# VH-VL binders against Probable Brix domain-containing ribosomal biogenesis protein: the designs that were tried, part 2

Target 1, 155 residues: Probable Brix domain-containing ribosomal biogenesis protein, of Methanococcoides burtonii (q12zb3)
Amino acid sequence: MLITSSRKPSANTRTMCKYLASFFNCKYMTRGKMGLIDIVSLCENGLLMVVGDYHGSPGSIMFYDSHGVELLSIHLSVFYPDGYKYTPLKALEPSINGDGELFNLLSYYLDIPEGECYYDSKCLIASDDHLEFVYLDNMLFRLNIKNYRKMVMSE

## First folded at step 16 (VH-VL)

Design u2 (from r2 with heavy chain S57N)
Fold by OpenDDE, fold request of step 17:
Structure u2 (fold): chain C 155 residues (1-155), chain A 122 residues (1-122), chain B 106 residues (1-106)
Amino acid sequence: as target 1 above (155 residues)
Amino acid sequence: QVQLVQSGAEVKKPGSSVKVSCKASGYTFIDYYMHWVRQAPGQGLEWIGYINPAYGNTYYNQKFKDKATITADESTNTAYMELSSLRSEDTAVYYCARSEWDLFPGDYFDYWGQGTLVTVSS
Amino acid sequence: DIQMTQSPSTLSASVGDRVTITCSASSSVDYMHWYQQKPGKAPKLLIYDASHLESGVPARFSGSGSGTEFTLTISSLQPDDFATYYCQQYDSYPYTFGQGTKVEVK
């Protein structure tokens, strides 16, 4: 997976991109002025995640496949627990657990195994209402889901 | 300069279909989504749906999911909207409008076509 | 769907007047945009993201608001400003517009 941001991202949005990249053991690419075709061409394993900026904070996540087709878009806000400080994560293999449509979509698109959170893991807890990112039995941050849409191909 | 030029006015009978075109120029067609919005006479604006012109994926307002079919031809930089089973209630001006591909969820329409009047009457 | 109600539906004003149009959303919205439409013409983007002035739009136009209440303000109405104005949101699917506010000559 390749992670990038919307154009002219805030510091907070860039930090989130780094955090997500560290969590999923993937590359964060600075967006610059690149268009969709340009970015997709740089995506090696077929999944592009775009973190959208909203007034200085992460506000959305959009997923695109290797053909530039929009797969899923999530409107969100970020919650950081008390004492939050960004630190690079160990290169552990992440897992996902949860329920709901968003869980099913993310588990499929992210292509990470289902698994429970344990003391020495990276795990994503997904529901239709929130995404919790857990590292070594501690929640790093939570994405509160306001809305999401999945795309349909024209026949 | 960015331009969206739509096909001309249409007069149709109830039960028939109509296909409106929107030709884009002055920008990279595939880097923007193309939306369709309708406006009944003397009424407000209703969003119908949009397409990614590069790859053909669409998203529809549920109200229009069985009414409108949106397509695009990258080779001609043209987006299309077909309306089926036309009724008098479908009489409206239909607009194509552009938005950025990664502008979610705060999508806005920075450029519009001139509109196409579709009149449905017996 | 989020319903948006503009107030007033019709506004009579004179050149030079300060004009304020409100848009009330049925639920909290993060993204609100404003358009201007003249008879027989397509809508034109004025304000995006509640307060950002679109390129080429005169500085007499401004937007503000958050949550469920948003406003479009014309500091000094000009002859070219007589038109219908629409608010638009896409915080919740689907896109929805206000019913419009017609600004006409007093």
Scores: ipSAE 0.373, ipTM 0.818, lowest interface PAE 1.4, mean pLDDT 92
Fold by OpenDDE, look of step 16:
Structure u2 (fold): chain C 155 residues (1-155), chain A 122 residues (1-122), chain B 106 residues (1-106)
Amino acid sequence: as target 1 above (155 residues)
Amino acid sequence: QVQLVQSGAEVKKPGSSVKVSCKASGYTFIDYYMHWVRQAPGQGLEWIGYINPAYGNTYYNQKFKDKATITADESTNTAYMELSSLRSEDTAVYYCARSEWDLFPGDYFDYWGQGTLVTVSS
Amino acid sequence: DIQMTQSPSTLSASVGDRVTITCSASSSVDYMHWYQQKPGKAPKLLIYDASHLESGVPARFSGSGSGTEFTLTISSLQPDDFATYYCQQYDSYPYTFGQGTKVEVK
């Protein structure tokens, strides 16, 4: 997976991108003025994640396949625990648990195994209302889901 | 300059179908989603749905999921909307409008077609 | 669906007047846009993201607001500004528009 941001991302959005990249053991790429085709061409494996900026904060996550087809877009707000500080995460294999449609979609697109959160793990807890990113039994941040859209291919 | 040029007015009978076209020029067609919006006579605007013209993935207003089918042809930079099972209530001006692909969820429509009047009458 | 209600529905004003149009959303929205439409023409984008002026739009247009209340202001109404204005939320599906505010000559 390749992670990038919308145009002109804030520091907060860039930080989120770095967290996500560290969490999923993937690369964060500074987008600049690149368009979709340009970015997709740099996506070596089958998934592009774009973190959208909204007034200085992460506001959305959009998923595209290796061809540039939008798969899923999530409208969100981010919650950081008090005293949060970005720290690179260990290269552990992340797992996902939870329930709901968003859980199913993320499980599928992210291609990460289902599993419980343990002390020595990176764990994504997913529901239709929120995504919690847990590292070593501590919540890194929570994404509150406002809404999402699942795309359908035209026949 | 960016231009969206739509097909001409249509007069249709109830139960029939109509396909409206929107030809884009002056920009990279695949870098923008193409939306369709309708406006009934003397009424406001209703969002129908949009398409990623590069690959044809779509998203619809639930109200129109069984009414409208949106497609696109990258080779001709043309988006289409087909309305099926037309009723008098479908009488409206239909607009195509573009938005950037990465503005979710705050997309706006910066360019519009001139509109296509579809009249459904027995 | 999020309902958008504009106030007033019709506004009579003179050239040079300060005009304010309000848009109320049934639920809180993060994204609000404003359009201008003249008879027989497509809507034209004026303001995006509540307060950002679209390129080419005169500076006499401005937008503000957050949550459920948004406003479009014309600081000094010009002859070219007599039209119908629409607010639009792009925060929640389906995207919805206000019913419109017609600004007409007094």
Scores: ipSAE 0.260, ipTM 0.789, lowest interface PAE 1.7, mean pLDDT 91
Fold by ESMFold2, fold request of step 17:
Structure u2 (fold): chain C 155 residues (1-155), chain A 122 residues (1-122), chain B 106 residues (1-106)
Amino acid sequence: as target 1 above (155 residues)
Amino acid sequence: QVQLVQSGAEVKKPGSSVKVSCKASGYTFIDYYMHWVRQAPGQGLEWIGYINPAYGNTYYNQKFKDKATITADESTNTAYMELSSLRSEDTAVYYCARSEWDLFPGDYFDYWGQGTLVTVSS
Amino acid sequence: DIQMTQSPSTLSASVGDRVTITCSASSSVDYMHWYQQKPGKAPKLLIYDASHLESGVPARFSGSGSGTEFTLTISSLQPDDFATYYCQQYDSYPYTFGQGTKVEVK
């Protein structure tokens, strides 16, 4: 998976890209002036995640396949727990847990194993209202879902 | 300079079809989405759908799903919209309009074609 | 579908008047844009993200609002401003426009 931002991201949005890259053990690449084709060419056969900026904060996460097809786009806001300080995460393999349509879509596209959250793991807890990112039994941050849309190719 | 140039006006009989073109220049065609918007005489604007020209994927307003077919030809930097089973209600000016690909949910159309009048009459 | 309702549908005004057009959304939206359309021409973007003026738009245009209520204001109306104005949401498909507000000479 490759993570990047929309054009001209705020510092907060760049930081979220780094958090997500650390959580998923994947590469964050700064956007610069690259367009869709340039970015997708760097993904090889993997998933592309784009973090969008909304008035100086992360406001969306968009997923594209290795051919630039929009798969899922999520409109959101970010919640950070009190006293949270960013620290680099161990390269543990993440799992996904939860329920609802968004959980099913993310489970399918992220290609990470479904499973319970354990004390010594990374775990994404997904529902239609929240995406919670848990590391060693502590919530790192939560994404509050405002809306999402799933996209399909013309069939 | 970004330009979107559409094909000329069409007069069609009910039950036939029409294909409107939108020729893009001044930018990298496959890096942007192309939308279609219609305006019936004396009426407001209605969004029809879009195409990602790089890969041909489309998304349609459900109202137009069985009426419009949007395509693109990367080799000529041209987007097309075909309207089928034409009725008098399909008489409108049809616009193509460009957007960035990664602005969800705040997409806006930064460049518009000049419009193509399609008239459906007996 | 998110319904956008503009008020008024038609507005008669004189040069120099302050004009206010309202757009109400059926549910809360983060993104709303305003377009101006003159007869026989394509719509032209005036304001994006509720309040940001597009390049080349005169400073007498302004936008405000959030959630479900948005306004477009023209201070000191000019002859070039007699046109139809549309609001538009992009928060979800299908993208929808308000029905339009025609600003015409008194």
Scores: ipSAE 0.393, ipTM 0.727, lowest interface PAE 2.7, mean pLDDT 87
Fold by ESMFold2, fold request of step 17:
Structure u2 (fold): chain C 155 residues (1-155), chain A 122 residues (1-122), chain B 106 residues (1-106)
Amino acid sequence: as target 1 above (155 residues)
Amino acid sequence: QVQLVQSGAEVKKPGSSVKVSCKASGYTFIDYYMHWVRQAPGQGLEWIGYINPAYGNTYYNQKFKDKATITADESTNTAYMELSSLRSEDTAVYYCARSEWDLFPGDYFDYWGQGTLVTVSS
Amino acid sequence: DIQMTQSPSTLSASVGDRVTITCSASSSVDYMHWYQQKPGKAPKLLIYDASHLESGVPARFSGSGSGTEFTLTISSLQPDDFATYYCQQYDSYPYTFGQGTKVEVK
């Protein structure tokens, strides 16, 4: 998976990209002047995640496949716990758990194992209302879900 | 300089179809989404849908999903919209409009074509 | 669908007037854009994300608001500003526009 931002990201959005990259053990690449084709060419057949900015904070997370096809786009706001600052995370393998449609979509696209949170783990707890990122039994941050758009299958 | 040039006005009979073109220049066509928006006489603007020209995937306003078909030809930098089973209420000016691909949910249209009047009359 | 209602539908103003146009959403939105359209021409992006002026837009234009209430203001109306103005939301599909506000010569 490759993580980047929309153009002209705020400091908070860049910090979120770093956290997500550390959480998922993947590469964060600064956006610069790159367009869709340039970014997709760097994904090495993996998933592309783009973090969008809203008034100085992350406001969206968008997922594209290795051919630039939009898979899932999430409109969100961030809850920052006390002491929020970027700290590199241990390279533990993350798991996902939760319920609801968004959980099913993320479980499918992120291709990480479903599993419970343990005291010595990385854990994404997903629901239609929240995405909670938990590391060593502490919440790093929570994303509050406003809306999302998914690929519509033709009939 | 970014430019979107649309095909000329069309007069059609009810029940027929029409295909409007939008030729892009001055930018990398496959790096941007192309939208279609209509404006009925004396009315406001209605969004129809978009295409990602790089890969051909589309997203439609449900109101228009059985009326409009959006395509793109990357070799000619041209987007198309075909309207089927035309009725008098389909009379409108149809615009193509460009957006960045990664603005969700705050998409906005920075460049517009000049518009194509489609008139459906008996 | 999120309905966008502009007020007023038409206003008459003189050069130099301060003009305000409002846009009310049927539910809360984060993203609101404003377009200017002159007769026989395509709309032109004026303000994005409620308050950010597009490149080349004069400083007399400003936007504000959040939630369900948004305002476009022209601090000192110029002859080139007689046009129809549309607000647009993009928080959810389908994207919707306000019905328009025509600013015409008093």
Scores: ipSAE 0.409, ipTM 0.763, lowest interface PAE 2.9, mean pLDDT 88

Design u2 (from r2 with heavy chain S57N)
Fold by OpenDDE, fold request of step 17:
Structure u2 (fold): chain C 155 residues (1-155), chain A 122 residues (1-122), chain B 106 residues (1-106)
Amino acid sequence: as target 1 above (155 residues)
Amino acid sequence: QVQLVQSGAEVKKPGSSVKVSCKASGYTFIDYYMHWVRQAPGQGLEWIGYINPAYGNTYYNQKFKDKATITADESTNTAYMELSSLRSEDTAVYYCARSEWDLFPGDYFDYWGQGTLVTVSS
Amino acid sequence: DIQMTQSPSTLSASVGDRVTITCSASSSVDYMHWYQQKPGKAPKLLIYDASHLESGVPARFSGSGSGTEFTLTISSLQPDDFATYYCQQYDSYPYTFGQGTKVEVK
């Protein structure tokens, strides 16, 4: 998995990218002026996540496969309970729980196990309306989902 | 300078097919999506679909999923749209238009072709 | 689909007039764009992301709004501005346009 952003991302967007990278134990790379092919070439054999910036905040997440094919795009807004100052997370294995179509899609694409949140864990709580990223029983941030576009069906 | 140059006007019989081309220049063809938009005479604009020329993936308006087929040739910087089973209601000016690939959900069309009139009549 | 309704459909004005065109969305949108189209020509991008002026577009054009209500304003109408204007959203597929507002000479 590789995390990047839209061009000229805000500090808030960069923070979210860093958290996503740390959460999923993946790499975040600065987008710069790279096009899709350039970015995909750096994503050897995994999922590409592109965080879109909207007026100084994260506004979307787009998912691409290693061949540059769009899989899923989510229109969202972010809420940070404790602000958006980045602090590195422990190298824990993330899990996902929840319900709905988006949960099924993310569970499939992210390739992380289903599981409940507990004290010493990273867990993603997914629904069609929101995504909650929880770290050590604390919510890092919540993504409120306005809508999403799926290009393929999960098995 | 960015330019999108489309093929000439077409007159077709009902039931036939037509393929319109859009040649791009002045920018890196594969770094942008190419969309197709139609405009019936004296009417507004309808989005048909787009293609990512870099990898060939497409997405269609459900209204046109059985009507339009969009393709692209990177070697010639040309996008195509084929319309099948033409009816009189398909009479319109068809435009190709460029957008960024990662603007979801804020995509806009910054450059347009000059348009291609397709007339369907018996 | 998100329906875009422009008001008015036709607007008669004189050179120098302040012109305002409204676009109403059937549901809340964050991304709204405006285009200008003259007869026999392709649409031209004027405003993107509700309020950002496209390069090369005169400063007399401006955009504002949020939620379900957006506005395109021409501070002082010029002879070159008589045309049809369209709003466009992409918060939800498919892309949809307003029905257009024709600005004509009074």
Scores: ipSAE 0.365, ipTM 0.821, lowest interface PAE 1.2, mean pLDDT 92
Fold by ESMFold2, fold request of step 17:
Structure u2 (fold): chain C 155 residues (1-155), chain A 122 residues (1-122), chain B 106 residues (1-106)
Amino acid sequence: as target 1 above (155 residues)
Amino acid sequence: QVQLVQSGAEVKKPGSSVKVSCKASGYTFIDYYMHWVRQAPGQGLEWIGYINPAYGNTYYNQKFKDKATITADESTNTAYMELSSLRSEDTAVYYCARSEWDLFPGDYFDYWGQGTLVTVSS
Amino acid sequence: DIQMTQSPSTLSASVGDRVTITCSASSSVDYMHWYQQKPGKAPKLLIYDASHLESGVPARFSGSGSGTEFTLTISSLQPDDFATYYCQQYDSYPYTFGQGTKVEVK
């Protein structure tokens, strides 16, 4: 998975990209002036995550496939627990748990194992209302979900 | 210089269809979303939907999903909107407008076409 | 859908007047834009994210507000400012605009 941002990201958005990259053990790439085609060419068959900057804050997370097709887009706000600063995380393999449609979509696209949160793990707790990023039994941050859109598939 | 140039005004009979074009220049067409917005005479603005020209994926305001079809041709840097089963209430000016692709919901519309008047009358 | 209601619908004013336009949202909105549309022309972005002036827009324009209540102010109306003004939310699809506020010569 490759993580980047919208153009001209704020410091807050760059920090969120670093948190996510550290959590998922993947690369954060500075956006610069790259367009969609340039960034997709760097994904090399992987998932692309784009963190959108709204008014100086992270406000969206969008997922694209290696061909630039939008898979899942999430409108959100960020909650940080009291004042902690970014510290690189151990390269533990994350797991996901929770329920709801967004949990199922993220479980599928992120391709990470479903499992309970352990004291010694990285754990994404997902629901349609929020995403909690837990590291060693402490919440790093929470994303409060305002809305999301999935790619429509024929049944 | 970014420019969006739309096709000319159209007069149509009820029940017919129309296809409005929007030719983009001055930027990399497939790096931005293209939106369509309508304005009935003397009325406000209504968002219709957008297309990602790089891959042809679209998203529609539910009110227009059975009325409008948005397409794009990357080889000519042109977006299209086709309106089907025209009725008198579809009489409006239709604008194309550009936004970034990397936000959800998208960014503001930074450039607009000049508008295309579609008139539906017997 | 988030409904945007502008007040007033029409405003008669003279050059030099202070003009205030209000936009009310049916649900809390974090992100709001203001557009200006002059007769016979496409809309033009004036203010993004409630209060940020777009490049090339005169300093007499300002925006404020948060949550459900937003305001566009023209500190001293000029002849070029007779136009219709729209607020637009982009917190949720479908994007919705206010019904417009026409600022016309008194």
Scores: ipSAE 0.273, ipTM 0.697, lowest interface PAE 3.3, mean pLDDT 87

